# VH-VL binders against Uncharacterized protein y4mC, part 36

Target 1, 209 residues: Uncharacterized protein y4mC, of Sinorhizobium fredii (p55562)
Amino acid sequence: EDLSSQQQWPGTPLSRVEALAVLQTLNANLLSNASATLTLDRWCEAHRLAPPGSKIVAKHVQGHDKPANVHIRKLLHVGPNEPIVYRHVRLACGDRILSEADNWYVPARLTAEMNEVLNTTDISFGRAVRSLNFTRTNLTARLLWSPLPEGWDMSAELPVSSSGPLIPPPFLLEHHAVLKLQDGTPFSAVVESYTNNVLDFPAPLLYPQ
Below, E stands for the ipSAE of ESMFold2; O stands for the ipSAE of OpenDDE; V2 stands for 0.75 times the mean of E and O plus 0.25 times the DockQ between their complexes.

## First folded at step 17 (VH-VL; framework fv_teclistamab)

Design p1 (from j5 with heavy chain S56T; at its last look DockQ between E and O 0.86; V2 from the best seeds 0.63)
Fold by ESMFold2, look of step 17:
Structure p1 (fold): chain C 209 residues (1-209), chain A 124 residues (1-124), chain B 108 residues (1-108)
Amino acid sequence: as target 1 above (209 residues)
Amino acid sequence: QLQLQESGPGLVKPSETLSLTCTVSGGSISSRDYYWGWIRQPPGKGLEWIGSIWYTGDTYYNPSLKSRVTISVDTSKNQFSLKLSSVTAADTAVYYCARGYRLFDWASYYFDYWGQGTLVTVSS
Amino acid sequence: SYVLTQPPSVSVAPGQTARITCGGNNIGDKNVHWYQQPPGQAPVVVVYDDSEKPSGIPERFSGSNSGNTATLTISRVEAGDEAVYYCQVWDSSSDHVVFGGGTKLTVL
């Protein structure tokens, strides 16, 4: 990260409130939509994170497979011998990677066409299986970084201004979910981790210009 | 190949801050899969988890120690550290650093590699 | 807040089977991990996620978990198995790692 770019947010209490509000807006949008890709398409466009007209591009990451364990098999309601496939995808807006997604899924619960496209292309998991009209059960959603301390909206003191910029860590938000067929049968366990690139735009100016 | 090594003073005076560093070798601290932990064991007693940290700084602390504990990470040195403030004789223990593996969620969180441990004695 | 209860000690003869229990309210709904700690040494994980074993752990170590009890079973016990054994879970209500009090296995 180049700290001299126009995407640096001041280290002021106001900027911290803005960062938290923006991050929680993204969090709420992600949790209210089954498709993270569609949410990120809107986010990328709204904040000009890439040239106009850019869409989220998925990139399949290989070479460090993480086989399912007994816990994942319990979440997916499968036994020890059921084939489970791991798939790691990065979602990017232009050159900015916005998220990392890890899926453990049951191929037997998908169509042959879906498995073919997942095995041979970089497609995001949710886009590949969209026609299932699947549902998403959120297990956890954790803010990995909070720009303001616990209790800031009650009696806690706001941080004093600093002379340096706000420095978000590499990952800001983490979701765990299970994707289910229409009948409630689970078919994928997913972890989605969102990078600090989701805030890589100028701090909002909350006063008349 | 992966090794964890605790370092720091073995003797700390009451009311001071206990400070330890864990150096990771034979592997990278920067991984999405691991939360790095500190666990202590008073002489003749059981294990007590102090806290765990992700390489990006996300931290979980034992609620009973939270007000006195800071865990930090320095990825450029492949290290993570423990500070425990306002120590008393009750803080005398062997302190372990450990790698905690989290595949999917916290239900699967366990410590798959441990340091050798270092005894820290709180005494005048 | 969540409490794990282990017997303080278990004694078995060489070649026999040792069973070390870890009690907790609805522990069967949790994933239980087990550590072996020889005297003066760091713990080593021997079972994780109830019944999974790391590479290098002998087949004679096994785990089970149901209801209110998780059990570490060591068949054909050897003198080298003499250690303190700890169970561990994650308590999601407080985001806290919980260890049992430990069970000293004596091979007599």
Scores: ipSAE 0.625, ipTM 0.846, lowest interface PAE 1.9, mean pLDDT 90
Fold by OpenDDE, look of step 17:
Structure p1 (fold): chain C 209 residues (1-209), chain A 124 residues (1-124), chain B 108 residues (1-108)
Amino acid sequence: as target 1 above (209 residues)
Amino acid sequence: QLQLQESGPGLVKPSETLSLTCTVSGGSISSRDYYWGWIRQPPGKGLEWIGSIWYTGDTYYNPSLKSRVTISVDTSKNQFSLKLSSVTAADTAVYYCARGYRLFDWASYYFDYWGQGTLVTVSS
Amino acid sequence: SYVLTQPPSVSVAPGQTARITCGGNNIGDKNVHWYQQPPGQAPVVVVYDDSEKPSGIPERFSGSNSGNTATLTISRVEAGDEAVYYCQVWDSSSDHVVFGGGTKLTVL
């Protein structure tokens, strides 16, 4: 990935704290809402990652199929013969890809209309099934990058302040979840990876640096 | 076809650092679908997982080895490496690099491609 | 730490069925993977996710997992099946890979 056009955060201790705080805020928002798409809509707007009025746009990724395995079928409470569809998308805020998502879902548990739009358009999964008023059960949530070391709040050794910028990895968060109908029936399993573009805005300046 | 090949010294002195590199060919290491792992096998004994790394640098280590293990990845060279510090005779083993596959979550994490392995002997 | 227990050895005559067990607390709630390691060779996955098989693995190989025991079943055993077999899981409590001790399958 070409990071030359990305906003750079200072490599100062304060900036690292700010980055962690921002990431944990995003993490908290994602975990507290059923739809990642809608959460990213708000994130995109709040941090001006795209022109005003912009919404998250899903880009369907073609070329690779990931058939559901027995584990996914167990999670979705389906037998070996129940059809499961795999869908891979990238969620974009303007020109920035904010996340990639793998989605396995049971089409028989969706409406015909939902299946149609999922099969024929680049609509995000969250938007497509929004009317289900589904719930989200988070299975795992990982911070893939921590600007500060573990135990930093308990006098752990901190990185030496550098004049260079922070260099986050390509992905910063990873979530695994199951989406459920109102009656508790699971209908989708999802893996979401959130890119470093979620931080592609000017670093907060709380103190002179 | 995907191939993994271990390389590095076959002999390491006690207290020194064991260093190995795995070169991946026939496929890119820069994929979000895979975790790249190291597994070792002492002579005549079973398999022991050392650790795994994502192409982004995210790592998982065996808790029993964590303090001595460093796994790194070089996407530009399509390689990932293992460093094991403060070695003893107990670290003598055939070391395998392997591709780890995880479809959904870690419950389904297994190794679908393996290198041929390289023997590393710790001896003075 | 989570532990997987395998018998050290299993012997079977050609054409018969071999069953290799892997014991673990509530292993049935986990996904078990199986590897075959011929003498002097690297391991090869033969069963993953309890009962799934990679392409190229003979139908004679099958897996099951319930309760506290996972089982690798090899029907119509051939001389070429002689190897050490390992079961493997992911331990979510400690976030690491756990291998069984291995079972040497001898074809009589």
Scores: ipSAE 0.494, ipTM 0.824, lowest interface PAE 1.4, mean pLDDT 93
ESMFold2 (binder alone), look of step 17: mean pLDDT 94; pTM 0.957

Design p2 (from n6 with light chain S93E; at its last look DockQ between E and O 0.69; V2 from the best seeds 0.64)
Fold by ESMFold2, look of step 17:
Structure p2 (fold): chain C 209 residues (1-209), chain A 124 residues (1-124), chain B 108 residues (1-108)
Amino acid sequence: as target 1 above (209 residues)
Amino acid sequence: QLQLQESGPGLVKPSETLSLTCTVSGGDISSRDYYWGWIRQPPGKGLEWIGSIWYSGDTYYNPSLKSRVTISVDTSKNQFSLKLSSVTAADTAVYYCARGYRLFDWASYYFDYWGQGTLVTVSS
Amino acid sequence: SYVLTQPPSVSVAPGQTARITCGGNNIGDKNVHWYQQPPGQAPVVVVYDDSEKPSGIPERFSGSNSGNTATLTISRVEAGDEAVYYCQVWDSESDHVVFGGGTKLTVL
């Protein structure tokens, strides 16, 4: 059960430290796992973002194409003639969209069965290609919002409390990565953008230990 | 059709803050695909990027201007804005707002639509 | 930080081919974008990602990029191509947009 009276955090320095710590905990968990979906399953359960037992549901977003450019082709070690497919998926926990994922992948490096399910269902990319036992090379991880100013852990002055709640922007975290076959051959370039719904739970309760 | 229009004072006194707003019409500023940019051009000189902003608030600034620049976005008004503090005569320029398209990462970042530009003169 | 070098001017006769260069250390590892700025007007992108063209840009505009040089090529140059041309990249070391100094194309 959700015990908080409201799902917004106070606009205090303590809440900002907690928000940064929670956000960086998610960031570290995502970077240490090849599968964002598995990480988000655990996050959703741990923070009760949906009823107990809920799993991440993928929602395929159609109607927008973003053809691969020269840079993506270089990352995937393919020439201008190689077909590349773009796929946009939202990962949701109940009614909460937690992330937007964009994949540019090389269909020739997948099985016919994998391509069929990617073309005809809402499956998340990682689930569809799980049997490849792929690895992940992280290129960048950017905090799109920092609840505390640069230098907060040194000499920078912390912000004062505000009368209103802490208002995170729509997106908090962005990752760029390349997924690779076991022999090191790249097959997908991915951007993962995480929404402020990843913090849609009560501020942590600090209990005496 | 997409249109970008700069607005703000054409004359600013030295040491004051230059403030411009770009109004986006015929398109939605709230898009994952675009970082909205400010670029300036002193009379008779080349282009200088000032900074860019995503509708969610993420910003990048030209390192040479970073200490004096703030870019912000107001999605409810479909606008983004530039503030440049402590101006001098060297800040006299035509100021352009532009839509920047970013595919995957920043390597592909380019400006596919530009405003008409507005001349801002810094003079006492 | 990263520097793009363009010749200040290029002159060609009508109907001939203009080549405008943009020099940079290992620029071939970057994606180069090109803008046309007619006198008194805003810039317009004519080539992006080294060699891609927006809709409405004539086929006689093309781009290439390798080694330390990117090149904008305008074949069958017309009087209407007279403008200043800027190259642009992203510098990942300093996280900022870099423009070249501009090349004024004069059609004789």
Scores: ipSAE 0.767, ipTM 0.886, lowest interface PAE 1.1, mean pLDDT 91
Fold by OpenDDE, look of step 17:
Structure p2 (fold): chain C 209 residues (1-209), chain A 124 residues (1-124), chain B 108 residues (1-108)
Amino acid sequence: as target 1 above (209 residues)
Amino acid sequence: QLQLQESGPGLVKPSETLSLTCTVSGGDISSRDYYWGWIRQPPGKGLEWIGSIWYSGDTYYNPSLKSRVTISVDTSKNQFSLKLSSVTAADTAVYYCARGYRLFDWASYYFDYWGQGTLVTVSS
Amino acid sequence: SYVLTQPPSVSVAPGQTARITCGGNNIGDKNVHWYQQPPGQAPVVVVYDDSEKPSGIPERFSGSNSGNTATLTISRVEAGDEAVYYCQVWDSESDHVVFGGGTKLTVL
């Protein structure tokens, strides 16, 4: 992906704090909601990352098959012979890919209609199974990029202000989770990686710059 | 097919920094599916994990070596590197670079491809 | 720190079955991976996620994991199976890779 078209944040201490604050806000929102898709819908709108009225669209990634292993089967409470479907998508807000997601799910625990749309459309997983009113159990949540060093709030050495912009890596967050039906039955394991496009909006200006 | 190749000095003086590079061919180091690790093996001894890195720069280190270890990635060269500072004779080992695969969660993290290894001797 | 314990050596006659154990506290709750390292060569994964096998690994190799012991089983052992075998896990408490001490398999 071409980084030249991305918004640039200043490489100042203030901007680093702002970036961390924004990123942690997104992180908190993602962890407090069952559907990452809906959270990203709101994020996209709030930060004007796409034209008004735009919704998150899932772009299927072809050529990648990741069969479920014993660990995933254990998480999903299924035996070795129970069918599990793997689905890899990129979640797009307009022209911006905001995340990539790997879903392993038990089709037998979804409706026929859900399975149909998951197999034939660009609907995101969260949106497709929304009517299940599922819950999300977060297993891991990693901040892959920290604009500030660990312990910055306790007199850690801070980066020197640079004249150049902040250069985030391609991915900023990674979440692992299990989705569960209302009765507690797991039906999907998910890996979500969130791209630096989540910050692709003008940096907040708290001081004249 | 994927190939990993270690390169760097085979001899390092005590207190200096050991520096190795792993060149990856037949695969993209920028893939989100894999981590890239370093494992060493002293002569006649077992395997010891040094650390792993994702292409994003996310790193995990062996706690016993963390203070001396730096692993980095260069996507433009399809390489990742190891730096081990303040070496002693105890750091003499065959050093392997390897690709780490993680399907879901870290419980499934294992190394599916290895370099041939390079001997690094710490001696004055 | 989490520790994996392997016997230093196992001997078996050709055609017989070798069993290499890997002990760890509640190792059955972890995913165990096994590597074969022939003399003078790099390790190769032979079993991952307790019992899964990569392509190209003979069916003679199998893995199991329960309780406090994981086991690599090599049936119909051949001379070419002589190597050092390592078990490996991820320790979630310390977020690092742990290897066993290795087991030298000798084919008599």
Scores: ipSAE 0.492, ipTM 0.817, lowest interface PAE 1.4, mean pLDDT 93
ESMFold2 (binder alone), look of step 17: mean pLDDT 94; pTM 0.958

Design p3 (from g8 with heavy chain Y101N; at its last look DockQ between E and O 0.69; V2 from the best seeds 0.00; counts 0 for: pae E 2.3 > 2)
Fold by OpenDDE, look of step 17:
Structure p3 (fold): chain C 209 residues (1-209), chain A 124 residues (1-124), chain B 108 residues (1-108)
Amino acid sequence: as target 1 above (209 residues)
Amino acid sequence: QLQLQESGPGLVKPSETLSLTCTVSGGSISNRDYYWGWIRQPPGKGLEWIGSIWYSGDTYYNPSLKSRVTISVDTSKNQFSLKLSSVTAADTAVYYCARGNRLFDWASYYFDYWGQGTLVTVSS
Amino acid sequence: SYVLTQPPSVSVAPGQTARITCGGNNIGDKNVHWYQQPPGQAPVVVVYDDSEKPSGIPERFSGSNSGNTATLTISRVEAGDEAVYYCQVWDSSSDHVVFGGGTKLTVL
C-alpha cells in the first residue's frame, strides 16, 4: 500500500482534535444509517475524495472463503444446513479504498435479482439490497485509532506537539452488525473496517497553525 | 503450518521492563480475522490473559495490567511484541503468544494456535 | 469483573466419562471455549463456541453450555487425557478475556 500520496494532517493538538471530531462524525453517520455504502457516498462527495458524480464501488476480493461459524448461524437464525454466502469486498471511492467488508448473507432471504447482481457485479451489498428497506443492528463499534488519548477531555496528559504529521494506522473504525428485513428476520452479518483514506483530504484550517 | 515462537530474556530484574517478541511463521500476521495475544501462567497457577493486538495496531489489554503493558506489532517482520514495565516477582511466569481467532464479533474469540511458551523469571 | 469457576480437580477411571464444569453468571448467553493443557505443554483448544471442535480433536470430546454452567465432556477417557482443562469466555462488559481457574483431570 502506497501512502505517499495521502494528505497529511499536522501533528498539532488542534489538528488532533479536528481529526477526532471528523472521525467521530463519520462514526456517528455510519451508526445512524442502515447502509454504510450510502453513508460513504455522501462522505466521498463532501470531502471530494473522488471526481464529482463518483459512487462507491465494491471491489470483490478473491482468494479464500470464510464459512459462517455457529455464532453467525445463530445470529442469522438459520440451521446448520442453510446455505450462507460469504462475500469479501473493498469499497472504493475513486482510487481510494475507504473500507473493507465481510458479508455473510442468506441468499434464500434475498430476491433472485439481488443474488444475481451480488454474484456478477461490483455493486456494494448495501446498494444491492437497498430495496429491502432493511434495518441495521450494530453489535460492536470501535475506534481503532484515536488522535487523542482516553480522558483527554479531563486533563489527561496529551502528546507533545510534533513538527511531523499525524500518522494514522491503516484502519480507523470497525463495525460489526446484523442486517434485518422489515419483519425483523436477519439476513446478513457484516464486518466493516474503515481505512485511513476516510481522512485523505486537507486538514481543516481552524485558526492559524 | 502456522507456528508461533516466543523470544526474549528469561531473567528480568525487579522494576525493569520485561520484553518479549513473538515470531509468526507459516502464515501472515496481516489478517483481519485475528487478534494476536499474550497469555501468561505463573508456576503452578492458571492462565491469565495479558492483551491482544490487531495487525493494524488496535489493542485490548487486561484491565489489571493495562497501565504496565504495551503490545506492538511489526508486520514487516511478521512479529508482535510484549512489554511489561515495573515488574515484580509476581510477574514470574511462562509467557505464551497465541493467535486469537475472531471471525465475527467478540463473542467467539478464542486462541487456536499457541507458542511453546517461554519462562520469564523476575529476580535480583 | 466476570468470573469463571471450575472445580480444582476431577478423577475418573479409564474408559469412563469425565465431566468438567465451568460456572459463570448467565454463561449460557456466552460462547465458551475449552483448552487442554498437558503437563509441561502449551494449551490446545479442544472445544470452541460451546460445542464446536477443531480438526484433529477426538469425537470423545464434546461441549455444552446452558444457564449458568458450561460442561466439557470427555467420554471413554484415556490416560493421555490427563491434563489441566481451562474454560474461557469474552466478557463484553469489560472487553476482557476471562479464563477459569482450571480443572486437573486425573485418570486413575
Scores: ipSAE 0.735, ipTM 0.896, lowest interface PAE 0.8, mean pLDDT 94
Fold by ESMFold2, look of step 17:
Structure p3 (fold): chain C 209 residues (1-209), chain A 124 residues (1-124), chain B 108 residues (1-108)
Amino acid sequence: as target 1 above (209 residues)
Amino acid sequence: QLQLQESGPGLVKPSETLSLTCTVSGGSISNRDYYWGWIRQPPGKGLEWIGSIWYSGDTYYNPSLKSRVTISVDTSKNQFSLKLSSVTAADTAVYYCARGNRLFDWASYYFDYWGQGTLVTVSS
Amino acid sequence: SYVLTQPPSVSVAPGQTARITCGGNNIGDKNVHWYQQPPGQAPVVVVYDDSEKPSGIPERFSGSNSGNTATLTISRVEAGDEAVYYCQVWDSSSDHVVFGGGTKLTVL
């Protein structure tokens, strides 16, 4: 949700270039760091997406489990009978949900303490397993929406200005990754989807002199 | 229970745009687990995927049709649509809409619910 | 462009086992999905992710996938199994759903 009213992005070619630059900055930061939660903490603070001092709050979404399939088992290097647990978490900054994360993880590769906290609290997956010092292998990263058409930087024509604001769709980025122990053993397959709330702040005031 | 129903003109003139709508009932199109697909089948022939759309607007298209196809979604009406431009007789087919179940990634993308199909004939 | 190859037809006597193949380069690295299309009807998924079955699909249907061949196996074939069967994968190199050409199963 919105904690404070923020200025919208104009529907101009300049604002579209700025939106793409900002979105790709977030994308690069997410891809270059193992911790999506840490990246979102910094993003929320830098863009004032919640009252000062707010941190990312995780919410465990229950009641609709998505069991692992054979492909996920191949990614995790486990057989058909190895228990795998599904966990869905929303990450929010104040009332703004910034991302949805889905984890399929192998409980046998975590400590008993980690499994207990994952089973009984809303903690984000990355925070719960931080002490593993895990690494992250990014499998795919997809821009689900671009403010500019493909080829905009060479031959494509820029969109014409509109009188209304730029209206991004609900989701803007999607990442697929595998989290691995320090010895390279995979323990979680992750889908992370980022909402349009990551752009819910006033457009930069970049006027030519 | 979930149901999908195709609707639109059954006859389209050559060079014009084929336009179909799929209405979803018994479930919400605004679900992050599904990409909604269009598949066609010329009479007596096999299945050909046209494209798929997520309710947020992300799309994938068959490369052979990509230049002529647009798929869109209207979450307020619980519908998604197909437009195929510059049609010829080769575009005569039964057109199906379907719900595509996508778990972790696209390797697990399969169609678990299909509409009844609607025949679209391209002729003068 | 990834290609799936199916035999055009398979004939089997009632009570016997039908095996419908789907050939593809390194198809064992992909997840294969199978659809049954009875005459005059829309397709119905009968196997997904190589070997998983939706609720309501008889135990007689099973799937396997290794090397260059995926196989849909229908044991104790009944007259009601007569249909066209399609295999399907996702080709990640072109972001494309690919269907096989279909196999008509005839129960004699």
Scores: ipSAE 0.591, ipTM 0.836, lowest interface PAE 2.3, mean pLDDT 90
ESMFold2 (binder alone), look of step 17: mean pLDDT 94; pTM 0.959

Design p4 (from g8 with light chain E52D; at its last look DockQ between E and O 0.69; V2 from the best seeds 0.70)
Fold by OpenDDE, look of step 17:
Structure p4 (fold): chain C 209 residues (1-209), chain A 124 residues (1-124), chain B 108 residues (1-108)
Amino acid sequence: as target 1 above (209 residues)
Amino acid sequence: QLQLQESGPGLVKPSETLSLTCTVSGGSISNRDYYWGWIRQPPGKGLEWIGSIWYSGDTYYNPSLKSRVTISVDTSKNQFSLKLSSVTAADTAVYYCARGYRLFDWASYYFDYWGQGTLVTVSS
Amino acid sequence: SYVLTQPPSVSVAPGQTARITCGGNNIGDKNVHWYQQPPGQAPVVVVYDDSDKPSGIPERFSGSNSGNTATLTISRVEAGDEAVYYCQVWDSSSDHVVFGGGTKLTVL
C-alpha cells in the first residue's frame, strides 16, 4: 500500500495518546452498534474523510471463495447441507478503504429481496439486511495496533519521542461477530478488519508541539 | 505447493538470543487468513506454542515466553522470524515454523502446514 | 492456565480401533484439533474443529468432542499409524494456543 498520501500523525507521546483515544472511540462505537457500515458512515462524515454527503460504499471482492467450516455452521445453527454464502467486501469512504469484511450468511433466513441485492449489487451487508433490525453478538474484538505499550497508564516504559511520524500498520482493529434475527436466530458470521485509513485525518492539536 | 523452511544457527550460547527465520514458498505470506506461528519441541517432549504473527505485524505470544519473544514478518521476502532472548538449556528444542489457519474466530485456529523443524541447542 | 490432559500411551493391535482422549474443563465448548507426529517428522493435522478432516486424511480417522473429553478415533489401525498424537485448543481467556502432552500410539 502507498502511504505517501496519507495524513501523518506526529510521533510524540501526546499524539500517541490521541491516536489511542481516537481508536478506542471508534472501537467502542463499532462494538455498541449492530451495523459497522452505519458506524463508518458517521465516522467518515465526522472526520471529513470524504466530500460532504458521502456514504460508505461497498466494493465486492471477486475471485476467492471461503466455504463455511464446521465451526461456522455450529455458530449459525445449521446442518452440513444447509447452504451458506460467502461474501467479501471492502468498505470505502471516498477513495479510502476503511475496512474489509468477510461475511458468511444463511440465505434461507433472509428475504428473497435481500438475497437478490446481495447477489447482484455491491451493497454492504449491513445495509442490505438493515430492515431485519438484527442484533450483533461480538465474539472477539482486538486492537491490532497500540500506539502506547501495555501498562502505559501504570508507569510502563514509553517509547522515546521521535521527530518522525507515527507509522500505523495496515490494519488497526479486527472484530468477529454473529448477527441474529430478532428472535435470536443467527443468520450471519462476520470478520471485520479496519484499515489505518480510519486515522487518515489531521492529528488533533491539543497543545503546542 | 506451500513449503515452509526454518533457517538459523543450530547452536546458541546461554544468555544470547536465538534467531530463526522461516521462508515461505509456493504461496504469499500476505494473506488475511493466516497467522504464521512458531512451535517448539524439546527433545523427547511435547509441543509448545511460542507465538503467531499476521502479515500486518499483529502478534500473539505464549504468556510464559512473551517477555523474551519477538516475532516479525518481512512481506517483501515472504519470511517471518523468531527471536528468543536470554536463552538457557531449557530452550533447547526442535523449532517449527507453521502456517496457522483461522477462517473465523480463534476457536478454530490450527496449524495446517509445518516446516521440517530445526534443532537449536543451547550450550556453552 | 488451561490444561489439556492426554494419556501418555495407547496400544492397539492391527485392524483394531484406537481411541485417544483429550481432557479439559468444558472442552466440549471448544474446538479441538488433532495432530499426528510420526517419529522424526513434523506434526500433521488429522482432525480439526472436533470432527472435520483435511483432504487426504483417511476416513479411518474421526473426532468427537463433548463434556470434558475430546476423542480421536482411529479405526482399522495400521502399522503406519504409529505416532504421537497431540490435541490442541485455543484458550480465549489467555489468548493462548494450548497443546496436550501427547499420546504415543503403539501398534502391536
Scores: ipSAE 0.720, ipTM 0.886, lowest interface PAE 0.9, mean pLDDT 94
Fold by ESMFold2, look of step 17:
Order: structure tokens, then sequence, then C-alpha cells
Structure p4 (fold): chain C 209 residues (1-209), chain A 124 residues (1-124), chain B 108 residues (1-108)
């Protein structure tokens, strides 16, 4: 699933600091914005992960539905009989899958047109409901991999250079969030896991001339 | 169907490292819905969770054991493993590997398939 | 640091109802999972997410959770239900799995 060894970063202390800085920049952007899909649009364009003008699309994964449990229903302020729809998508920029997203949403809190496009197309959730101007409550954010050890900035020993590249695991970040209408009514619970393709571009130049 | 099998030495000397492998058959560990766990049970006593690992490498450990434990995964062999260092007689237990299902978040995390367990005795 | 408390044992006659409790501070805000461990065997999940059941678990097993107590209820108890039963939660404050101490169900 790593598509190019030409995009692997050197196994140096500097590259590890750069990788962490880039990864945490993405993390901060995702946490600061209501829409992960729209944030990834900007990330894809800024890092040229696909041809210019490419937008995030959902690649819908069907046949493995995960019905909402009691906890999800509490987060969405609904009773046991309120219809909840599960939607599993891979969010892609061109041929690069950037994230896996699981979404549990309340159709009654969306417009009929939003539900129609969600039911009949592979549109990304965030793009389909963009006109709600929704807000996001972040529940957790976890760095699934760090290029540097905990405490690197004060007491931990930095890694030595190696002849081999950094080899990030398949997933680097995971977020849990609740999306809410402008009046604070929750309508979607999401979990998003971000792939190592978010770093699939050349390491930054330290001395650009 | 899905089967989990623990393997490794049944006897370990004090201060050495306990090492176990769980082989998964009838299913793939490369599945984003599951964190694979190690749980132990001293003879005649209750269950104690040791830790759990995702196929991508993300790992959680019981805080009481974290300084001595390493859990790892080898997706090419469909296996995950446990290393517990500096063992004492208190580490004598039946060790289980198990498949843990996680829905939205960790509140829904539970173990839906268990291995048969293997007794590991720590003795000189 | 989160503690689950179970009675060490419960005895019931065949055909009657067994209730096995799992106590914890505000456990009603958590999702409780229950395991049956017959003598000499590995545990098997019998209830998850407070009240849901895996395929193949008899309808006479049920779960509830509110306030400070979760309860596993086994109606029309049979001799084959004799086992140790464990409750389990996730403790979000310390990010780890917590098991109760176990309850030995004895069927006279």
Amino acid sequence: as target 1 above (209 residues)
Amino acid sequence: QLQLQESGPGLVKPSETLSLTCTVSGGSISNRDYYWGWIRQPPGKGLEWIGSIWYSGDTYYNPSLKSRVTISVDTSKNQFSLKLSSVTAADTAVYYCARGYRLFDWASYYFDYWGQGTLVTVSS
Amino acid sequence: SYVLTQPPSVSVAPGQTARITCGGNNIGDKNVHWYQQPPGQAPVVVVYDDSDKPSGIPERFSGSNSGNTATLTISRVEAGDEAVYYCQVWDSSSDHVVFGGGTKLTVL
C-alpha cells in the first residue's frame, strides 16, 4: 500500500523531526476544523498527492455494516428505535487512500436531498452535509506512530542516522468526534484513521538554496 | 472456523523473559476492527489483561505491567506475540490470547474469541 | 484505579433465576461485558454492551446496567450454567481493560 519508495524519507534524526512536525501539522489542522474531508482537500492540494484540482472522494465500503450501540446512541441523543445509518468509506485523493472513516448518523437530522445523495452516491460525508455548517466536538486524538520517542524534546536520546528509510506503519493518526448542528444537536459520530499516504511526498528541504 | 493457538515454553526461570506466540487461523489479523489481546489467569485466581495490539502496531498495555511487557504483531505470519521480562513466581499463570472487537471507541471493546490458554510456570 | 466488585459466589437451585452483580462507581455510564468460564476452560463472552448477546447464547441469559450496578441474569438455571462469571469494562481514565474478580455460580 506504500506506492513509491521514491517518496520514503531518510532514516536520519532530522528527517524524523520533520516527519513529526508534518504529521502534527496535519493533526492540528484536523482538530481545528469541523470537516476532516475539507481539511484533506487542502492537504492533498498543498502536498500534490494527486493532479491539481483533485478533491477528496469517498470509496464506499459496503457489506460489513456495524450497527450503532448504546454508547453511540447516547452521544447522538437518540433512543433505541431512532434510525441510525452506518457508512464506511475510504477517503482518497486520486489513487491515494488517506483515511478510513466510520460514520454513524441520524438521517432525520439531515435534509431529504442530503440523504438521497448519501444513499445513492459515493460522495464524502463532509461534502454531502457541508451546507449544515456543522461544528465538531473532538473526543480523542491519538498518534498511532511517532517518528521520535516520547520525551525526545528534553531527555530522550535522539535516534542515530541509518542507511535505510523511515518505514511508517499503515496508520498514523486516529480521531473520534461528534458532529453537531448549529444549535448543538449531534447528528453524526465519526472515527477516522489516517494512513501513511498522508506523508507520501518528498521530505522537506532543510536548506532550500 | 477462526482459531487462536498459544505456543511457547511452559517453564521459564526467574529473571528470564517469558515469550509466547499466538497463531491466528481461519481469519486474518489484518482487520481494522480488532485489537488482539493477551490475558492471564494465575491458578485459582481471576483474569488480568496484559495488553492489546492492532495489526498496524498500535498497542495498549496494562499500566501495572507496562515496564516489563512488549506485544508485537507479524502480519505476514498472521501472528502476534507477548514478551514479559524479569519474571518471578508471581507471573505463573495460564496465558490466553484473544480477539478483541472495538466498535466506535474503547467503551465497546470486548473479547469475542479466546485461545485454549497455555500454562506458564516460573520456577528455578 | 477503577474497581469492579463482584460477589465471590452465588448459589441457586435448578430452574430458578441467578443474578450476578458487578459494582462500580457510575458503572451505568460504561458498557459492561460478561464472560462465562466453565471449569478448566477458556472464557466465553455471553453478554456485551450491557445487554447484547452473541449468536448462540440462550435467551435466558440477559444483562442490565444502571447507576452503580450491572447485573447478569440467568433464568431457568441449568446444571450446565455452573461456571465463574466475570464482568469487564474499559477504564478511559487509564486506558486499560478492567475485569471483576469473578463470581462462582453453583447450581445445587
Scores: ipSAE 0.675, ipTM 0.860, lowest interface PAE 1.6, mean pLDDT 90
ESMFold2 (binder alone), look of step 17: mean pLDDT 94; pTM 0.958

